# Ledger of designs, part 97: VH-VL binders against q0atu2

Target 1, 119 residues: q0atu2
Amino acid sequence: MLDKKARIRTSREYRNVFEKGKRLSGRFLIIYYVENALDNNRFGFITNKKIGMAVIRNRIKRQLRAIVREYQGQVKNKHDIVLVARAGIGKSSFEGMEKDYIAIMKKAGLFARNANKID
Below, E stands for the ipSAE of ESMFold2; O stands for the ipSAE of OpenDDE; V2 stands for 0.75 times the mean of E and O plus 0.25 times the DockQ between their complexes.

## First folded at step 6 (VH-VL)

Design t15 (framework fv_dusigitumab; at its last look DockQ between E and O 0.06; V2 from the best seeds 0.00; counts 0 for: pae E 4.8 > 2, placed apart)
Fold by ESMFold2-Fast, scan of step 6:
Structure t15 (fold): chain C 119 residues (1-119), chain A 121 residues (1-121), chain B 111 residues (1-111)
Amino acid sequence: as target 1 above (119 residues)
Amino acid sequence: QVQLVQSGAEVKKPGASVKVSCKASGYTFTSYDINWVRQATGQGLEWMGWMNPYSGNTGYAQKFQGRVTMTRNTSISTAYMELSSLRSEDTAVYYCARDYSYYETSYFDYWGQGTTVTVSS
Amino acid sequence: QSVLTQPPSVSAAPGQKVTISCSGSSSNIGDNYVSWYQQLPGTAPKLLIYDNDKRPSGIPDRFSGSKSGTSATLGITGLQTGDEADYYCGTWDSSLSAEYVFGGGTKLTVL
């Protein structure tokens, strides 16, 4: 679970990231990201209906939150970041999603060099 | 600028297969999913499936499962839709379209010009 | 046979207003955001409305969308001859194997 302050919570805040943010796509994930005026990062998670039924969409969201939480300390501060599941993510492994997340975040310049799982 | 350019018209006999291509330009091909939609003459739009060009994963409409295959060749930024066991009711214009995710949904922001496929003896 | 129901045709005079309805169920329109596509004669469809009521860049504000319950509506004000086209609503359906579904299409004629 991410701390409440680290989560994008309202539809307005989500739409702001989609409208003003940069887009970068990976194999299973898309991120939309924009600098915020806060002292912390906020994350959002989207699994639209093309991903599959609610059970699958909810499982993917939980797994993505776990991945984000594990690497939270590697993310450059002051960003709102929305993770959008791509079609077919339900066929990927947890490790596949984790690898994709790390690759996208590094490519976006949002990870510190040599990103690792940190406490 | 974003463009999706499709292959030319095809005439096929019942029972044959057809493979339509869709060449993308003006954006990173692997970064957006591709959908396929068809339209019989004077009829409405019918969704066939999606293909993720990065992963190669696909999802097909139940009606077409077992006779449609969607693939891609990333080196030439081209998506393919192959429909087998063709019947006369498969006579239609076939479109590829780029999938754009916005908030909690996705929709088709750019479309190819269409490929006419005629199935007749 | 389409999953979403639209009137097959609608007609109005230049400068008038026209509305096109799109009716579905709780598993599609009732549970998701609706898009609208315009298809001019002999051309591919073009995105006209997304996220129920948003316009892509280049779409005039004469075009509007709304959603209520299991139905969506496309509104066109200040009707012009260049608006003659087929209009399709579309959305995702919440099934075991999710599918994108379209309305049957509405032919708009400017009289």
Scores: ipSAE 0.786, ipTM 0.913, lowest interface PAE 1.0, mean pLDDT 91
Fold by ESMFold2, look of step 7:
Structure t15 (fold): chain C 119 residues (1-119), chain A 121 residues (1-121), chain B 111 residues (1-111)
Amino acid sequence: as target 1 above (119 residues)
Amino acid sequence: QVQLVQSGAEVKKPGASVKVSCKASGYTFTSYDINWVRQATGQGLEWMGWMNPYSGNTGYAQKFQGRVTMTRNTSISTAYMELSSLRSEDTAVYYCARDYSYYETSYFDYWGQGTTVTVSS
Amino acid sequence: QSVLTQPPSVSAAPGQKVTISCSGSSSNIGDNYVSWYQQLPGTAPKLLIYDNDKRPSGIPDRFSGSKSGTSATLGITGLQTGDEADYYCGTWDSSLSAEYVFGGGTKLTVL
């Protein structure tokens, strides 16, 4: 479970990331990210209606939160990061989503030192 | 600049197939989904489906299930829509559109110029 | 017929204002964000409004959008002859296995 402080909670916070942040796309995910003025990271999760029905979208959100929790200690601090699920993500395995997250976070330069240990 | 350039007009007989191409430029092709939308003469817009060019995954409107196939060739940044078993009511302009995912939705931010497909005997 | 209902046409004089309504249901407009598209004569549609009320870069602020309940509205002020076009609302609909739906379109005539 992510701390309350590590969650992007308001529409204004999400808007800031989408409007001022950088965008990178992977196979199943899109991330938007921007530096914040805090001493920690904050994460947001978006599942579009085109992903599927609510039960599927809720499953995807839960899986993405679990992935983020697993790697959050390796993420460079002071970033707001929003994960957006791409169409077709419901057909991927947990491992597929995890690999996609790792690849896109490495490409964004958001992993801290020793990022190569993650691969 | 983002551009979507579609193939030229087609005339087909009933029962044939048509394959329309949509070449993308000015952005990373695999980073945005492509949707296909058609418009019969004097009619409104009708959504046909989406295609994720990174994975090749698709989702089709129920009306077109079994008749439409959406594909791509990433090496030339080109999306394709193929409609089979053509009927006269398939006479329309076919558009490709880029899907921009924003917040909990997506919308079509760039459109191709359209491809006229005429089905006549 | 179209899942989203729009008036078939609207008209007003140059300099005036019009609104274009778009009526849907809880599974589309009620549950999702609405976009508006402008189709000038002989051209492809163009994004005009996204996220209910946001304008892409290059769209003047005399175009506005709003949403209330299961209905959306496009507002156009300071009408110009160049605004003559067909206007479509669009959104995702969860009741159709997550399909995108358009309104039937509204033809705007200036004169």
Scores: ipSAE 0.238, ipTM 0.781, lowest interface PAE 4.8, mean pLDDT 89
Fold by OpenDDE, look of step 7:
Structure t15 (fold): chain C 119 residues (1-119), chain A 121 residues (1-121), chain B 111 residues (1-111)
Amino acid sequence: as target 1 above (119 residues)
Amino acid sequence: QVQLVQSGAEVKKPGASVKVSCKASGYTFTSYDINWVRQATGQGLEWMGWMNPYSGNTGYAQKFQGRVTMTRNTSISTAYMELSSLRSEDTAVYYCARDYSYYETSYFDYWGQGTTVTVSS
Amino acid sequence: QSVLTQPPSVSAAPGQKVTISCSGSSSNIGDNYVSWYQQLPGTAPKLLIYDNDKRPSGIPDRFSGSKSGTSATLGITGLQTGDEADYYCGTWDSSLSAEYVFGGGTKLTVL
């Protein structure tokens, strides 16, 4: 799992990202992102009932956390980023999720210029 | 207050089916998944599956796949668990439990009182 | 036989402290929040601890939970006769088609 310091945990923190951040939609994910005043990035994950049952939502969250963790070192620092899973994500493969994450993060310009672990 | 009230004890023959009900109250029925857990006499807890009262979607443990069916009647806030092709090993207390899920958390915060199902020839 | 491993039994005298371990793997305890359930004799399970270390309302602070790696621990201080029960750890496991898994249960006897 992601380190606690790398996680958005409170409703207030989520609201801040939604209200002040930028929104970008991918095939399976919507990301909200905003600069923070910290020395690290924080990630939040939202899966609503449209995706499926709690067990499915939890699975999706685990997969998204794994993806985020894998590419964490490639992301520009000092950002709060919330990943919102879209309804279709439940039918996607892990690889599909990963590609979508990479694509949307690239589009958002959130990867570092020297990032080499991305397509 | 949140309550889950289950149907009464059942006695069945091998090969028969049993349908246990779980009536929810004190909260919005369609907002929380219902899980089913059973416990044989003197044994541990065994998870059977989940059901979403809003969509009716389900997920079953592999062990019970093909024999268990979880449904609901939203008009009376009642969940059902039907187990077919009963065998003596299915003799147990069956529980329904509400699944609380918020962001990354999930746990069973409220349980029914249990329904004893006895399978004997 | 259970996916999560617990000691079958623990015992202690009133006022003492006991710990109950729950061992799993990366796909369950490693990646997911652990819950603990208390089952008094002849009753339904009751949520005791959630999210590894949080107590629901009404649960005294004598009960504590922790998680490290692929293991979780339930602690009970100031043991009381009323604590005599079965205790189960539980969590989700992605390797088993996202099934919920319980420990085998631990019977706590107050001497």
Scores: ipSAE 0.026, ipTM 0.719, lowest interface PAE 4.0, mean pLDDT 91
ESMFold2 (binder alone), look of step 7: mean pLDDT 94; pTM 0.960

Design t16 (framework fv_dusigitumab)
Fold by OpenDDE, second read of step 7:
Structure t16 (fold): chain C 119 residues (1-119), chain A 121 residues (1-121), chain B 111 residues (1-111)
Amino acid sequence: as target 1 above (119 residues)
Amino acid sequence: QVQLVQSGAEVKKPGASVKVSCKASGYTFTSYDINWVRQATGQGLEWMGWMNPYSGNTGYAQKFQGRVTMTRNTSISTAYMELSSLRSEDTAVYYCARDFSYYETSYFDYWGQGTTVTVSS
Amino acid sequence: QSVLTQPPSVSAAPGQKVTISCSGSSSNIGDNYVSWYQQLPGTAPKLLIYDNDKRPSGIPDRFSGSKSGTSATLGITGLQTGDEADYYCGTWDSSLSAEYVFGGGTKLTVL
């Protein structure tokens, strides 16, 4: 569920993640993550003009949201996670993005141990 | 005004390939994704995939992965959709549609007139 | 067997109001804006509603859209014979590798 309650939406919420969270860089993605005091995870998505035209950035966001949603049930609880798209992501395939997401999330230790879909 | 004009009707044998064109005009071709949607006779709309004319990047429905190829020629503002290994169930009207997208929204605001593809032995 | 569920048909007399429902899930309608498309007989689909409840230029205010939770609704008031068509809801679905999904379509008959 990546509905409103599962999204980082305000500048304050984003700033909190950037200031207090940990940062990890992948090939196409940078993630910032921090524990929250909620019962659910929240995800944020950031793209910039270096990625390309607005329609490209929007497409990338949709793809990232798709990836996040697909694996959300396997992510450890009580985290705010911001995905920042790197410039090269515009040249990546969906599968490439997914692979990068999985890799970086594993590196961060954010997947549950019983996660099967990522194997 | 924005227009999408598609190529003419096609008749193909099973196993063959078909390539439908969609010529755009009235706007900056590279600024909007092109989507392809088909509709079998008497059936509903079925989304096939998107193509970004600027980068050439594509996203296909899983159903058509490995069988569909979406390309473009920016010099003539034309998008192409090629479907291979044709089957009788591929008989349908194929539409191109412009994707208007901004942040959380995306919708198909202009459509081509459609191209009838008939697959029969 | 569409991802979004619509009634196969609705009908009403001229001047009346009809509603067409579109039922989905959190991964599609729940999180994304819904669009509605009108397809007159023998023609290509036409954008009717976007962003849940917005009308493109040229679409009369007899047409309205709304969304609540995982469902969307198209409303048509003052029904006219020219409204007889197929209507499709559509949106993106994040669970399907960011695929666009349509409803099965609803045939509106003006009695």
Scores: ipSAE 0.007, ipTM 0.650, lowest interface PAE 9.5, mean pLDDT 90
Fold by ESMFold2-Fast, scan of step 6:
Structure t16 (fold): chain C 119 residues (1-119), chain A 121 residues (1-121), chain B 111 residues (1-111)
Amino acid sequence: as target 1 above (119 residues)
Amino acid sequence: QVQLVQSGAEVKKPGASVKVSCKASGYTFTSYDINWVRQATGQGLEWMGWMNPYSGNTGYAQKFQGRVTMTRNTSISTAYMELSSLRSEDTAVYYCARDFSYYETSYFDYWGQGTTVTVSS
Amino acid sequence: QSVLTQPPSVSAAPGQKVTISCSGSSSNIGDNYVSWYQQLPGTAPKLLIYDNDKRPSGIPDRFSGSKSGTSATLGITGLQTGDEADYYCGTWDSSLSAEYVFGGGTKLTVL
């Protein structure tokens, strides 16, 4: 479970990330990301209706939250990050989604590779 | 600038197949999904399916399932839509369109110019 | 038959206001965001409205959108001859499987 303070909750907050953030695309995921003025990172998860029925969309959201939670310690401080599922993500394995997430976050420069430096 | 440029008009006999191309430029081809939409003369828009150019995954409208195949060649930033077992009612303009995700929706922000396919005996 | 219902035509004089309706069901407009597309004669469609009521850059504020329940509305004020076109609403349908559905289109004639 992600801490409530680590979740983007309102439609206004989501739209802020979409409008002001940078976009990077992976095989199954798109991220939008922007620096925030908080002491922590916040994550949002979007599985829009093109992904499929509610059962599929809810499964994908649970899996993405689990992946984000597992790697949250590696994410550079003070970012709002929205994960958007791409068409076909329902055909991916959990491991495929995880690998894609790691690759995107590294490409965005959002994963801390050096534990001895501040962000 | 973003452009989607489609192949030229085709004339086919009933029972034949047609393959329409859509060449993307001005953006990273693999970063946006592609949709295909057709329009019969004087009629409305009809969605055919989506293709994710990064993964190669596709999803087709039930009406076209079994007759349509969507593919891509990432080295030349080109998407393809092949429709088989053509019937006279397949006579239409075929469009490719780029999928853009915003908040809880997606929509088609750039469209190709269209490819006219005529199926007649 | 189109999944979303639009009037087949609408007409008005330059400078007037027109409203184009788009009616659906709970599995499409009722649970999804609506986009509108403008198709000038002989051209490909162009995105006009997204996210129910937002305009892409370059679209003048004479164009507006709204949604209530299972219906969406496109409004055009200060009508110009260059607005003569077919207008289509569109959204995803979440019932059996995800498919994008369009309205039947509305031909706007500027008299």
Scores: ipSAE 0.779, ipTM 0.909, lowest interface PAE 1.1, mean pLDDT 91

Design t17 (framework fv_dusigitumab)
Fold by ESMFold2-Fast, scan of step 6:
Structure t17 (fold): chain C 119 residues (1-119), chain A 121 residues (1-121), chain B 111 residues (1-111)
Amino acid sequence: as target 1 above (119 residues)
Amino acid sequence: QVQLVQSGAEVKKPGASVKVSCKASGYTFTSYDINWVRQATGQGLEWMGWMNPYSGNTGYAQKFQGRVTMTRNTSISTAYMELSSLRSEDTAVYYCARDWSYYETSYFDYWGQGTTVTVSS
Amino acid sequence: QSVLTQPPSVSAAPGQKVTISCSGSSSNIGDNYVSWYQQLPGTAPKLLIYDNDKRPSGIPDRFSGSKSGTSATLGITGLQTGDEADYYCGTWDSSLSAEYVFGGGTKLTVL
């Protein structure tokens, strides 16, 4: 689970990331990201209704949070990052989501080093 | 300026297929899903399906499953909806609509002008 | 019938206020955000309200939305002749293959 301070929580904060941020698309994920004025990273997670039933959306959201938590030490500090699940993510494996996340974060230049899980 | 521009009116015989196009401009085509919605003469709006232009993934309303195919050509920012085995009750205006998915919800923020499809002998 | 229930018509005089209801179930309105669309005669629908109660840029504050339980309401104040149109609510219905569903539409006549 991510610390509460590491979560984007309000509609205004999400809107700021979408309006001012950069966008990068992967196979199953889209990220929107912008540098913040804080001393830490914040993450937001969006799973829309096209993904499927609430049970599936909630599972995906939990899995994405777990992936983000495992790799949070690799993420360059001072960013607000929103992960948006694409419709096809419901057919992905956990490994597939993890690989997509790593690839996107590397391409965005948001990993301070090569992707490695936090030990 | 966001625009969705659809192909012109079609007149088809029963049993034929029709392919309607929707050309997007003024935004990154692969960032937003395209939905297709029809409106039969004198009736309400009926959702047909969505198509993700980045992946090519689709989801169709059960009523149209097996008769509809939604595709795209990303090089020209154009979405397509093909409906086969046409019947007189498929006479309708067909709309493409952009799906706003930046929040927890999705909704159709920009619509094409519509394509009238008439099915008659 | 449509999955979401709207009154087929509503009418009022210029300057008056109207409300249009949209009734669904726990799997659609109860679990999801509601949008409203305005369709002027002979034109494509236009997004009027999203996320239950939000207005896109350019939509005047005379239009408002709300949601309670499995029902949603569109409110229009200061009615104008240019508001004559069909109004549709819409939302997702939760399923393995989620479908978007519309209300049957309400024809607003400004007398």
Scores: ipSAE 0.014, ipTM 0.626, lowest interface PAE 7.9, mean pLDDT 85

Design t18 (framework fv_dusigitumab)
Fold by ESMFold2-Fast, scan of step 6:
Structure t18 (fold): chain C 119 residues (1-119), chain A 121 residues (1-121), chain B 111 residues (1-111)
Amino acid sequence: as target 1 above (119 residues)
Amino acid sequence: QVQLVQSGAEVKKPGASVKVSCKASGYTFTSYDINWVRQATGQGLEWMGWMNPYSGNTGYAQKFQGRVTMTRNTSISTAYMELSSLRSEDTAVYYCARDISYYETSYFDYWGQGTTVTVSS
Amino acid sequence: QSVLTQPPSVSAAPGQKVTISCSGSSSNIGDNYVSWYQQLPGTAPKLLIYDNDKRPSGIPDRFSGSKSGTSATLGITGLQTGDEADYYCGTWDSSLSAEYVFGGGTKLTVL
């Protein structure tokens, strides 16, 4: 679970990242990201209705938070990053989502080339 | 500029299948999902399904499950919708539309011009 | 058989105001954001409103949207003859499987 200072919480903060940030798409994930004026990174998670029922959306959201937590130490500091689940993510395995996350973060220049899980 | 250009009109017999194409330009094809929507003559809009051109994953409206197949060819930035076992009730204009996620919603920001499919007895 | 209910038609004179309602349930409008689409005769639909009340670039501020509970409303002020069209509301529905649902459409006639 990410601690409270590492989470984007308010609708205003989410909309700021969507409107001013860069957009990059992976197979199952889209990220929107922008530099912030804080000492730390913040993450947001969006699973809209096209993903499926609340049970499925909540499971995906939990799995994405777990993935982000595992790799948070590899992310360049001072960014607000919103992960948006794409249609079809519910058909992906946990490992499939993890691989997509690593690939998109590397492509965005937010990760080291050989990002590893935090043990 | 963003454009979705669809294939031309089709006339089919009952029981046949039809495959409509939708060629995207002006953006990265794999970065946005494609939806298909149809409209029978004098009727409203009816959603058929979505296709993720990056993953190839699809989701279909229950009404069309088993008869519709949505695919793509990323080399030519083209999406396809194939509807089989055609009936006279399938006579409609078929649209492709680009899906964009914004905050907690998604909607269709650009639409193709439509493809008229006529199923004659 | 539309999941979302709209009046089949509305009419008004040039310069007047109209509102078009869209009524749904807790599984669609009550739980998601609404978009509106304009379809001019013989053309494809065009996005008019998204996220309940936002306008894409190029859409004049005469067009507005709002949402309350399980209903949404499209407002058009200063009506022009070029506004004659069919108007559709749309949103996602989670009641069975995730599907996008449209209203039945409203034909606007500018007299």
Scores: ipSAE 0.653, ipTM 0.884, lowest interface PAE 1.7, mean pLDDT 90
Fold by OpenDDE, second read of step 7:
Structure t18 (fold): chain C 119 residues (1-119), chain A 121 residues (1-121), chain B 111 residues (1-111)
Amino acid sequence: as target 1 above (119 residues)
Amino acid sequence: QVQLVQSGAEVKKPGASVKVSCKASGYTFTSYDINWVRQATGQGLEWMGWMNPYSGNTGYAQKFQGRVTMTRNTSISTAYMELSSLRSEDTAVYYCARDISYYETSYFDYWGQGTTVTVSS
Amino acid sequence: QSVLTQPPSVSAAPGQKVTISCSGSSSNIGDNYVSWYQQLPGTAPKLLIYDNDKRPSGIPDRFSGSKSGTSATLGITGLQTGDEADYYCGTWDSSLSAEYVFGGGTKLTVL
C-alpha cells in the first residue's frame, strides 16, 4: 500500500488539485495533477456510485492503488495526482486499467524520461 | 445450479416492440450483470448491452441506443430486454447471459436458452 | 466486418489438433481478457475459455487459450466429433464506450 505521506487524504487537498490542477481524460481514468511544494508525490483516488456497489468501488480503488504503487518510482516528483475512475472501468481488465494509467501519465508528461517499465 | 430461463418465441410486425424476459435462479440475482446477445439465423453473435440488477444501470451498444431498454424486477429475479421500432433485420434469437465479474474481468458464464423473435409483415 | 477477426472455418480429422485465431486491436484484446464460447448446432453458446487461458469446470484440458498482444488463440487437441461447432472469441472494447465485441465466429468441422 501507499504510505500515508504519499496519499491525498483531506478534502482541502483534493479541492486544491481539482481547482488548480490540470485534467486529462483516459478511457477508464481521469487524472487531475498539480505540482506540490513537497519532495514527494501524493495520490488520491475517487470512485463514485456509477462504478457500482461499495464492494466493487473498493476493489477498483485497491487495483488503482496497486498500479500507482507499481509505477510510483518512475513518476516525476512534486506532484499531487488524483485518479478518478470512470464508469466503464469495471468492464476493463487490470491490464487495461494499467495501460490506461500509463497512457494518461505519459500524455501528462509525468513519467521520468529514463522510466523503463513504461510501454 | 445457476439457470437463466427466457420467455417464449415472439412474432411481431415491423414497427412494433418486443419484450423478452430472463428469469434467473440458483444465485444472488443482484450480484451479477445480465447481458443480452442476439444472433440472426446463420449469423454470428451480436452484443446488445448490459444491465446491473442491483442499481438498474445499463450500457447499450451504440447500434441499439434509443431503441433498446433493459430493466429488471428484483423481487422475481427477472431481467427484461425491450426492443422497439422492430425491423425485419431484428429477426434473431435473443440470449440473456450472466456476467461473472464486474470489477476484474468480464465473461458470460451462463446463458439462457434463447428467445426467437421473428419480425415480418 | 466484426471487430474481432476469426477465420470463417477450420477443419481436421479426429484426434488432430486445430487452432482458431482471433485478431483485434489495442482497445479490445490488447487491453482486456479474452473469452471463448462454443456453440453447438441449435444450442446456446457455452463458455469455453475465460481470462485468456482459464477453463471453467467441466471443460476438458484439450481446450486451451492464449493471448499475445492484440491476438488470441484457441487450441483444441484430440479433436472429437462432438467438438464440431461454432467458436467465438469475445472481449470488451473501450474505444468509444464500453462495449462487448465478438469475433465473426469459426465453424469447426470434424472430418
Scores: ipSAE 0.017, ipTM 0.689, lowest interface PAE 6.5, mean pLDDT 90

